VHH binders against Vitellogenin-6 (vit-6). Designs and how they scored, part 22

Target 1, 176 residues: Vitellogenin-6 (vit-6), of Caenorhabditis elegans (p18948r1340to1515)
Amino acid sequence: ANCVVKSTKINTFDQVAYRNQFTPCYSVLAKDCGSEKSEPRFVVLMKKINEKKEWKNVKVVYGENEIEMYKTEEGLICRVNGEEIEYQPESEIEKKQYNIIWLNKNTLKFDSDDVTVQFDGVNARIHLSALYRNQQCGLCGHYDNEKETEFYDAENQENTIPKFAKSYLYKDSKCN
Key: E = the ipSAE of ESMFold2; O = the ipSAE of ESMFold2 at other seeds; V2 = 0.75 times the mean of E and O plus 0.25 times the DockQ between their complexes.

## First folded at step 13 (VHH)

Design d32 (from d30 with S57R; framework vhh_etentamig_d1; at its last look DockQ between E and O 0.91; V2 from the best seeds 0.69)
Fold by ESMFold2, look of step 13:
Structure d32 (fold): chain B 176 residues (1-176), chain A 121 residues (1-121)
Amino acid sequence: as target 1 above (176 residues)
Amino acid sequence: EVQLLESGGGLVQPGGSLRLSCAASGFTFSEHYMSWVRQAPGKGPEWVSGISDSGGRTYYAASVKGRFTISRDNSKNTLYLQMNSLRAEDTAVYYCARGIYFVRGEYFDPRGQGTLVTVSS
């Protein structure tokens, strides 16, 4: 299943399209919501860098790792746990359960068995394993093959599209 | 739809050579970085080599540097791997992949069926 996220449009895992406006505060695009007994396997977040440009930050929380991808005036940047990645011909120090791939100079991909995120600094495409049917929540919907429940929030309550979108705004010290 | 079709594998003796090909379609090949990734039976994936979109930069794992040469022909949408001085340790299924892997883990999701290279007496 794919969710396509553009600056003002989202096409969910269940092929429901709607309009959404990102802010400088993170929103949850996709999240493992089926593991209530333990922490989520992954969380995919997106925000605008600022109000003046359509450039975005994407953050992928995967296990104990945080991966950030964002556009700057000098180009697209990727950080893992706060440190910019650099090409190395060989790395035997602590192999990961994922890949980070430059598709070209303008496009990055986080690639794992659970979730894949392709990002060009403005738009994202998220692919989710079928194992997360009925276990996914976020702005990309619930992945339940049901269009009538697509806008249920994390409390499983049906909302209008604007309230649905606000329910996935990630709050921290900078954002209320 | 993106398609990657690997070919050119086979059985060779140690010290021999093979040339692998990867036919690409369903995307703009000349705008993408490309890699070769191999997977030996019972082992995890191993990134082998990468090449920039123009072909102007090439990259190799230490285990193959000096023996393998990656190349591409953007007019034919084809990626190549020339494999010389083959060793038993090079026995694996070889896959082509879009992109150059900056972080490489135990996970790999191939798009093609791959091509088997067996190096044996």
Scores: ipSAE 0.609, ipTM 0.842, lowest interface PAE 0.9, mean pLDDT 83
Fold by ESMFold2 at other seeds, look of step 13:
Structure d32 (fold): chain B 176 residues (1-176), chain A 121 residues (1-121)
Amino acid sequence: as target 1 above (176 residues)
Amino acid sequence: EVQLLESGGGLVQPGGSLRLSCAASGFTFSEHYMSWVRQAPGKGPEWVSGISDSGGRTYYAASVKGRFTISRDNSKNTLYLQMNSLRAEDTAVYYCARGIYFVRGEYFDPRGQGTLVTVSS
């Protein structure tokens, strides 16, 4: 299953489409919402970064790593834990549990056996392993083949679309 | 759906040559960077070579640089790997993949069955 996230529209893992407006604060697109007692294996976040253009920043939190992909006037940028990635033709000092792939100069892909995120600076496509059926939450819905439960908020309470969307606003130092 | 069909493998003596092909379909081949990845028996994936969408930039692992040549024909939706001066350590199943891997993990999900290259005397 895929979740397709465009500037003002989201098509969830269960093929429910709705309108959403991104803000300069991160929203949770998808995350591992399994056991209450375990840390999520992944969190996929998106925010708006330009007031006029439809440019976005996508952040993937995966284990101990934070991967950011975002559009600039000079093109698409990828950072891992704050450092821009560079091609390493010979050896990695450590093999990672994920790949970062340039599909072309305008499209990046974070790739793991849990989650795949393809991003072009404006739109994202998220794919989840079948292991996350009934175990994911976010603006991409619940991945449970039930359209009636797509708008349950972060506390699993059914809401109108505006309240559902606000419940997945990621709180950080600038967005409380 | 994306399909990648590798071919051209076989048994060859050390010092020999082979040319691998990858027929691509289900996506706009000419708009994608491409790679070759190999996996030897009992080992994890090893990224071998990559090529830009136009073919103007090519990349090689140190272990194959100077011996292997990646190329593409966008009119035929086909990726190639010319392998010369083959060595026993080149023995592996070879896969093609979309994109050029800037961060490489132990994880690799091949789209095709790959093509086996065996280098043995």
Scores: ipSAE 0.621, ipTM 0.845, lowest interface PAE 0.8, mean pLDDT 84
ESMFold2 (binder alone), look of step 13: mean pLDDT 84; pTM 0.857

Design d33 (from d30 with A62K; framework vhh_etentamig_d1; at its last look DockQ between E and O 0.82; V2 from the best seeds 0.68)
Fold by ESMFold2, look of step 13:
Structure d33 (fold): chain B 176 residues (1-176), chain A 121 residues (1-121)
Amino acid sequence: as target 1 above (176 residues)
Amino acid sequence: EVQLLESGGGLVQPGGSLRLSCAASGFTFSEHYMSWVRQAPGKGPEWVSGISDSGGSTYYAKSVKGRFTISRDNSKNTLYLQMNSLRAEDTAVYYCARGIYFVRGEYFDPRGQGTLVTVSS
């Protein structure tokens, strides 16, 4: 399943389209919501970073790693745990359960067994393993093949589209 | 739908050569970086080589540098890997993949069936 996220439009995993306006605060696009424990295996976040250009920052939290991808005037940037990645084709030490891939100079891909995020600085495409049927929540919907439940909020309560979108706004010290 | 079809594998003796091909469809091949990734039986994936969209830049893992040559023909939507001076440790299923891997984890989801290269006496 794919969720396509554009600046003002989201097409969910269950093919429900709706309008959404991103802010300088992160919103949850997709998150592992199926565990009894409080620790999701992944969280995919997006925020707006430029008012005139539809530039975004995407953050993937995966295990103990935070991956940020975002557009600048100098091009698309990727950081892992705050450090900009460097091309080292001869590196031989890789213990991670994910890849970071440049598809070309304008498109990055975070790639894992759980979630794949393709991002060009403006738009994102998110793919989930079928294992996350009925176990995903966020602005990309619930991945349950049922359109009537797409707008359940973060506490799994059905809501209007604006209230649904606000429930997935990620709170942190910069955005309270 | 992205499709990658690998071919050209086989059984060779140490010191021999093979040329692998990867036919690509379902995306604009000439606008994408490409890689070869291999997986030996019971082992995790290993990135082998990468090439820029124009073919002007090429990249190699330490284990194959000087022996393997990656190339592409954008008019045929085809990626190639010329493998010379083959060794037993080169035995693996070889896959092509979109992109150049800056972070190379233990995860790899192949798009094609791959092509088996076996190097033995």
Scores: ipSAE 0.639, ipTM 0.858, lowest interface PAE 0.8, mean pLDDT 84
Fold by ESMFold2 at other seeds, look of step 13:
Structure d33 (fold): chain B 176 residues (1-176), chain A 121 residues (1-121)
Amino acid sequence: as target 1 above (176 residues)
Amino acid sequence: EVQLLESGGGLVQPGGSLRLSCAASGFTFSEHYMSWVRQAPGKGPEWVSGISDSGGSTYYAKSVKGRFTISRDNSKNTLYLQMNSLRAEDTAVYYCARGIYFVRGEYFDPRGQGTLVTVSS
């Protein structure tokens, strides 16, 4: 299952397309929602860098790690727990259950057994393991093959979409 | 659909040479960085070498530097690995992959079947 996220358009895991406007505050694109009493295995978040640009910041929370990918005037940047990643032909750090891959100078990929996120500074593609059927929530939908009750009424009303999108705005001390 | 087809493996004596190939399709090969990743029987994946989209930059794990040479032919959508001075510890299934791995975990999802290299007396 894939969710394709463009600046103003999202195609969900359930193949539902709708318009969404990102803000400088994080919204949840995809999240492990299957364990009510345990921590999510992953959370994928996106925001605009600022009000004026369509460039985005993507954050992947995976276990104890926080991966950020964002575009700047000098190019695409990736940070793990606040530190920009460096190429290392040899690594002495403990291996993780994920990879971070430069596909080229303009495209990054976070890759794990649970979720894969490909990001070019503006648009994202999220792939989710079939194990998360009925266990996923966020702007990418619920991954339950239920298009009629996801967030649209029969007429595809615009006000339904904005209320759905606001419900996944990530709470932060600096964002309402 | 991204497809990567590895070939050129085989049985070779220590000190010998092999040349691996990877035929790529389903994406714009010339716009992507590429890597070779190997997995020994019963072991986790090990990143071996990487190359930029133009071929102008190459990268190697210390265990293979000076013995292996990565290259590409963008007109044929093909990635290569020239393996010289082979050692028993080079025995593995070799896969090609898109990108250069800056963070390398124990997770690897190969797109092809790989090509087996066995280095044995």
Scores: ipSAE 0.620, ipTM 0.853, lowest interface PAE 0.9, mean pLDDT 82
ESMFold2 (binder alone), look of step 13: mean pLDDT 82; pTM 0.846

## First folded at step 15 (VHH; framework vhh_8k46_1)

Design b31 (from b30 with R52Y; at its last look DockQ between E and O 0.06; V2 from the best seeds 0.00; counts 0 for: pae O 14.5 > 2, placed apart)
Fold by ESMFold2, look of step 15:
Structure b31 (fold): chain B 176 residues (1-176), chain A 123 residues (1-123)
Amino acid sequence: as target 1 above (176 residues)
Amino acid sequence: AVQLQASGGGFVQPGGSLRLSCAASGFTFDDYAMGWFRQAPGKEREFVSAIYSSGGYKYYAKSVKGRFTISRDNSKNTVYLQMNSLRAEDTATYYCAASHYWPMREYETYQYWGQGTQVTVSS
C-alpha cells in the first residue's frame, strides 16, 4: 500500500484524503506500531524547512540507521548517519537491509523490505509491505482497510483531524 | 529541582553483569526520552543507549548492541540499563540523561544529566 504526502494534502494507505499543515517540527508519517512494547522497525518523519517554500526534510529511522533527505538551494541532499552521500545517477542494486537510490538528481528513494520512501524535496510517497497491515500508525493512517479508524491518534483514540495531526508531532532539540 | 540519580555501578569481572538504575524527579518523566552515556578517563563522553518516552523505541551504540538492554518504568520514574557480558572496555562513569527532544544519539540534545555511577570491569 501507498501513502502520498503532498505539501498540504495526505492520501493515506487506506485511500483517505485530508489536508495537513507541516511545521518546522517533525511529524510521524508512518511507523511500526505493532506492539507498544516492541522497538519499531522503522519511523518515517517529515518537517517543513522553509516557511516561504514548500521544501521538506524527510527522515527515515530504520533499525540503527538514520537517513535524511532534504532540499537546499544547491539541490537534494541525502545523509546516512550524518554523512552526506553523493549524487550517483546509476547504482548497482545490492542485497542489503536497505538501498538509497537516486531516481534522478531531484528524486531519492529509500528502499527496504519493510518500507519504501520516494522523496523529491517537497512530496513523498511511502509504500509498506503487507507485513504492516494493522501494524502501522502515523499521519498516513493505520493500513487496516478501515476508513473510519484512519484518524485514531498515537494513543489509538478517535480525534478530529487537527487533534489527530497534533498527536503525531515530534519534538527535537532544535524544534522550538 | 530536577534530579537524576544513577546507581548500581561497581566492580565486576569480565563476563559479569550489572544493572544500572536512574531515578528521576522534578519533571514529567513520561514526556521524556532517557539516555545513557559513558566516559572513560581521557576519552570523550560517548552514547550508550536511549529509550523513547513510551518505551517503544530503543537505541544502542554498536559496541553494546546485544549485550546491554535499556528499559524504563514510568510509574517509578526510573530508567534501567542491564549490562551483560561486560568487558574491560566497558569501564567508565555511566551517566543518565533526559530530553524531550531528539536525536537521541547526540550529547547536546539532552537537557538534564545525572552525576553518574562508576562501572569497573577488571580481572
Scores: ipSAE 0.000, ipTM 0.159, lowest interface PAE 14.3, mean pLDDT 78
Fold by ESMFold2 at other seeds, look of step 15:
Structure b31 (fold): chain B 176 residues (1-176), chain A 123 residues (1-123)
Amino acid sequence: as target 1 above (176 residues)
Amino acid sequence: AVQLQASGGGFVQPGGSLRLSCAASGFTFDDYAMGWFRQAPGKEREFVSAIYSSGGYKYYAKSVKGRFTISRDNSKNTVYLQMNSLRAEDTATYYCAASHYWPMREYETYQYWGQGTQVTVSS
């Protein structure tokens, strides 16, 4: 199961499509919601960062690591814990728990046993391990093979699509 | 019972420093993210800083970034806020809080709250 996130459309892990507009504030696309701990194994976030172009910033929090991927006038940038990773054609940056792979100059892949995120600066494709069935939440739905519960919010309550999307808006210093 | 005891507040001149502590008991400290919030008289409670349960990731309000440092010592069940270059606008009651849940900057996310400690920055 894959979640496909385009500028105005999201196709969830349970193949439910809906329209969504990103803001300059991060929204949670997918998150480990099966753990009661405050440190989920992963969180995948996305925000819009350019008003005229559909450029996005994707952030993956994986364990103690923070991976940022975003488009600039000079191309696609990747930062790991604040440190920029140079474009390396046909190679990958391997860490103990995950890999960072430049598929080409314009496409990055974060790859782990739990979650895979492919990002081109505008659109994202998220693949989630089957271990997260019934354990995932976010704008990509709940991965529970149930279309009726797809829009339950962060407090597990059914809502309209706008309220559902608002409940997964991640607030940071710029947004609050 | 869950307890969060904040301490280390006081009076300090502008440009000075204070270190706040929050001692926790009644829950598995290593499983919780910790946050600091503050509230000045007549103002809404606002986010100051937060730290993941492992201590790896830290979050700061724009108004304090570069001046305040959050840290935690899981062996002492304690979170700290080192406050440098203090200004009059930092005057507030500072609260520590704990949460299992995301997001870290939203006060509604936090399950447990400590008693405040007063910080006053004045000549």
Scores: ipSAE 0.000, ipTM 0.130, lowest interface PAE 14.5, mean pLDDT 78
ESMFold2 (binder alone), look of step 15: mean pLDDT 83; pTM 0.841

Design b32 (from b30 with R52Y S54R; at its last look DockQ between E and O 0.03; V2 from the best seeds 0.00; counts 0 for: pae E 15.1 > 2, placed apart)
Fold by ESMFold2, look of step 15:
Structure b32 (fold): chain B 176 residues (1-176), chain A 123 residues (1-123)
Amino acid sequence: as target 1 above (176 residues)
Amino acid sequence: AVQLQASGGGFVQPGGSLRLSCAASGFTFDDYAMGWFRQAPGKEREFVSAIYSRGGYKYYAKSVKGRFTISRDNSKNTVYLQMNSLRAEDTATYYCAASHYWPMREYETYQYWGQGTQVTVSS
């Protein structure tokens, strides 16, 4: 199943399209919501780099790892736990539980059996394993083949689209 | 030799509870994700629940979420399935399975299988 995330439009895992405006505050695109423990297997986050540009920062939290992908004037950057990963055309990096793949100098892919995130600095495409059917939440929907409940928040409450989107903002001291 | 021995099945009334166990031997248990599947007569084997080897993440089929709880005890090489609020449609043979690889919902991914334990829910 695929979720396509563009600057103002999201097409969810259940093929429901809606408008969304990103801010410089992280929003949850997709998250493991099936775990009964407090540490989900993955979280995929996105924000604008600032209010003026449509460039985005994507963060993938996967196990104990944080993978950041973002566009700069010098090109697309990838950091794993703060360490920059150099552009390496057509090769796989980190063949343990996940791989980081430069598809070209302007497109990165985080690849795992759980979730795949392809990102070009502005738009993202998220592929989620069928294992996460009924077990994922976020701006990409619930992956449950039910379009009428797509906008239920993390507390399983039906919401308007703006309230649904706000419920997935990632809280920090600079964002309210 | 690799063995997965499932137990704890039986007859139970609707609304009752059962706890399934699966004892594992012949491989490094801590390195394997564990899953539960079930099969009713005349039906395909279907995914019930899975638990990752590390991090403790748990996953459930929609039909059992909130009623079933998977857990593991790595010191005993055992995975458990606590089944509460049982319904007639839960009647099936329950199989435990182990895999190094994903995806966990597909039965073809699993390298090792138990012989199963019967769960019957009826008045």
Scores: ipSAE 0.000, ipTM 0.118, lowest interface PAE 15.1, mean pLDDT 77
Fold by ESMFold2 at other seeds, look of step 15:
Structure b32 (fold): chain B 176 residues (1-176), chain A 123 residues (1-123)
Amino acid sequence: as target 1 above (176 residues)
Amino acid sequence: AVQLQASGGGFVQPGGSLRLSCAASGFTFDDYAMGWFRQAPGKEREFVSAIYSRGGYKYYAKSVKGRFTISRDNSKNTVYLQMNSLRAEDTATYYCAASHYWPMREYETYQYWGQGTQVTVSS
């Protein structure tokens, strides 16, 4: 199953669409909520780079690694544990639990057995292994084959969805 | 009241070692990831290392990987940073911090901060 995240619209793993506004503070798109509460196998996060642009920063936390992808004037940047990765098409290493793939200069793919994230600097597409049915939480829904649990009600989607979306916004000293 | 008390800093020659400790109180230590950051005079605070709440995953800045080792003892509510092969560039105030949230490498993620301990590396 796929979750498609655009600047104002999210189509969840259960094929439910709703409106969402990103901020310069991270929101959880998808997270392993079924294993260890304090040690998830993955977390996929997204925020706006700043209030002016619809450019995004995506962070994938995967095991002992943090993969950051974001757009700049010079193109899409990828960092693994703080180290920038040069553009290198067709590079693939099967010895690790994940791969970073440049589809082109403006599109990156994080690929693993658990989760795949494709990102172009503005929008993301997340694919999740079937192993995470009923074990996923975040703005991409619960992956539980229940469309009603993805949103609060059909008539007031915007009214109930803001509370849902705010619950996945992480607080820090600068963000609410 | 939440308290993070870092200790173990001091003066050391290049190539030497130090072990920092951070004792925590006032929150459920087992539920928090712990991090170390450092700040040299006139510079921004930078990420050094972090460890998940149960010790399963560990994170290191490139500049310290292979030289520093983070660990935690949840029975003592304490996180440690073993610092080997110290260099002049490691001179800074070292801060421990705690968070429920991700990502671990960003200063803004951390909810609780200690007062820091000074590490000075010089001949």
Scores: ipSAE 0.143, ipTM 0.589, lowest interface PAE 5.7, mean pLDDT 80
ESMFold2 (binder alone), look of step 15: mean pLDDT 83; pTM 0.843

Design b33 (from b30 with T109I; at its last look DockQ between E and O 0.72; V2 from the best seeds 0.69)
Fold by ESMFold2 at other seeds, fold request of step 16:
Structure b33 (fold): chain B 176 residues (1-176), chain A 123 residues (1-123)
Amino acid sequence: as target 1 above (176 residues)
Amino acid sequence: AVQLQASGGGFVQPGGSLRLSCAASGFTFDDYAMGWFRQAPGKEREFVSAIRSSGGYKYYAKSVKGRFTISRDNSKNTVYLQMNSLRAEDTATYYCAASHYWPMREYEIYQYWGQGTQVTVSS
């Protein structure tokens, strides 16, 4: 299943489309919500970073790894655990549990058995393994093949679209 | 009221060791990730290390990995930072912080902060 995230429009894993506006605070796009007794295997976050452009920052948390992808005037930047990775055509960064791939100078791909995130600095495309059916939450919905329950919030309660989206926005972090 | 009390700082020679502690109160410690940041005079606060609620995931800045070890004892509501092979550039005020959020390396997502403890590494 695929979720397509554009600046003001999201197509969820269950093929439901709606409008959403990103802010300078992170929103959860997709997250492992399958076990309350363990840390999420992955968390995918997005925030706006430029008031004049549709540039975004995407963070992928995957186990003990934190991958950051964002657009700047100099182009698309990738950091892995705080360390910047330069664009090098025909090269890959392969780790034990995931890969980082430059598809071109303007598109990055985080690839793992659980989640794949493709990002071009503005829009994201997220793919989840079928193993996360009924076990994922975020702005990309529940991945449960049920459109009527797509907008359950972070506390698993059905809401209007604005309240659903706001429940995945960071509330008490130091963002401006 | 939420409190984070960092302690264990001091003066140490290069190559020496210190163990920092951060005792927490006023919130459910088991629900929070804990982090350490540091700030030298005239510099920006920088990430040092973090540990998730279960203690299963640990995060380190490149400059300290292999020298520092983070741990937590949820029965004591305390996070620790064992600092070995200290260098002059480790001199800073060390702050502990707590967050429900991700990622661990970003200052902005931490909701509670301690007052800090001074670490000085010098001959």
Scores: ipSAE 0.735, ipTM 0.885, lowest interface PAE 0.8, mean pLDDT 85
Fold by ESMFold2, fold request of step 16:
Structure b33 (fold): chain B 176 residues (1-176), chain A 123 residues (1-123)
Amino acid sequence: as target 1 above (176 residues)
Amino acid sequence: AVQLQASGGGFVQPGGSLRLSCAASGFTFDDYAMGWFRQAPGKEREFVSAIRSSGGYKYYAKSVKGRFTISRDNSKNTVYLQMNSLRAEDTATYYCAASHYWPMREYEIYQYWGQGTQVTVSS
C-alpha cells in the first residue's frame, strides 16, 4: 500500500493513476482524516520550489514535530523542527517515535509506525500502516480498496480530477 | 472583520515573567491554530510558539522551549503565551496569528495577524 508521487503523475494507495501538477503552494498528499475532533496524527505536504527544475519541498507533520525535506544546488536538505541535520549513514538507529534515515546522499526517509515518506528531492513514495485504511485523505486517495471513491474531495464529495486535486491545494496563504 | 488583539507586553527584568494574551474575533476560533511570532528591530520575524485548534499539539522554537508555555481557551477565543525566565534576547514585538493550515513554523501559512505587543527585557 504505497502512493507514488511524481512531478506530473500520482499513483494512489489503491493504485489509481492520474495527472497532477504541483505549484508553489502546498498540496496535501496524505493526512490522518480519522476523526473530526482530533488533530491529524500526520500530514504530508508537497510544493514545487523551482520553476525550471522538478524540485519539490516536502513537509511531514508528525504530532508536535515538523520535518522538511528539499533539494538545493548543494544537495538534499533535511530540517527537523527548523534545525538542519547532517547526512548520516543509514545504519544509525533512533529510539524515538520516528526516525530520519538517509538511504543515500540523494534520498531521505521519514519512518514511523504510522507513515513512511521516502523523498529524493523530486519524487515521493508514501507508505501507510494498515490501521489507516479508510482513515486517510489527500492526493493519495482514501486507501479504501475502492477505485471509484478515490477522487472524493476534502468534503467527501465525488468530483472530477481537477476539482479533487484543487480541494487539497492550499488557498489564501502566502505562497513563497 | 477579523481581529487579533495582542496584549500583556511590558518592561521586565531578566529572569522575570510575563503573560501575553491574544483575543480573536471575526472567524471560527475553534477551527484555527494559533501562533506567536516575534520581531526585534533589524531582524526577520521569527517563530516562537503555536498551538493547534484542539490544544493537543504545541510547538516551540528551540530558543524558548522549556521557558515559554502556549495555551488556549476556546470558550474565550483567546490564546496565551506564558513567558518565564526572560532574557534580554527575548526583547521584541510579539505578534499573534491564526491559520487552519500546516506546518506551524512557517509564517507564510498564517492567514490573520495581530498588531503585536512590545516585550522589553532589560536591567
Scores: ipSAE 0.744, ipTM 0.889, lowest interface PAE 0.8, mean pLDDT 85
ESMFold2, look of step 15: ipSAE 0.690; ipTM 0.873
ESMFold2 (binder alone), look of step 15: mean pLDDT 83; pTM 0.842
ESMFold2 at other seeds, look of step 15: ipSAE 0.695; ipTM 0.875
ESMFold2, fold request of step 16: ipSAE 0.735, 0.738; ipTM 0.887, 0.883
ESMFold2 (binder alone), fold request of step 16: mean pLDDT 84, 83, 84; pTM 0.855, 0.844, 0.849
ESMFold2 at other seeds, fold request of step 16: ipSAE 0.735, 0.725; ipTM 0.887, 0.883
ESMFold2, look of step 16: ipSAE 0.591; ipTM 0.849
ESMFold2 (binder alone), look of step 16: mean pLDDT 84; pTM 0.850
ESMFold2 at other seeds, look of step 16: ipSAE 0.694; ipTM 0.869
ESMFold2, look of step 17: ipSAE 0.690; ipTM 0.875
ESMFold2 (binder alone), look of step 17: mean pLDDT 83; pTM 0.845
ESMFold2 at other seeds, look of step 17: ipSAE 0.665; ipTM 0.863

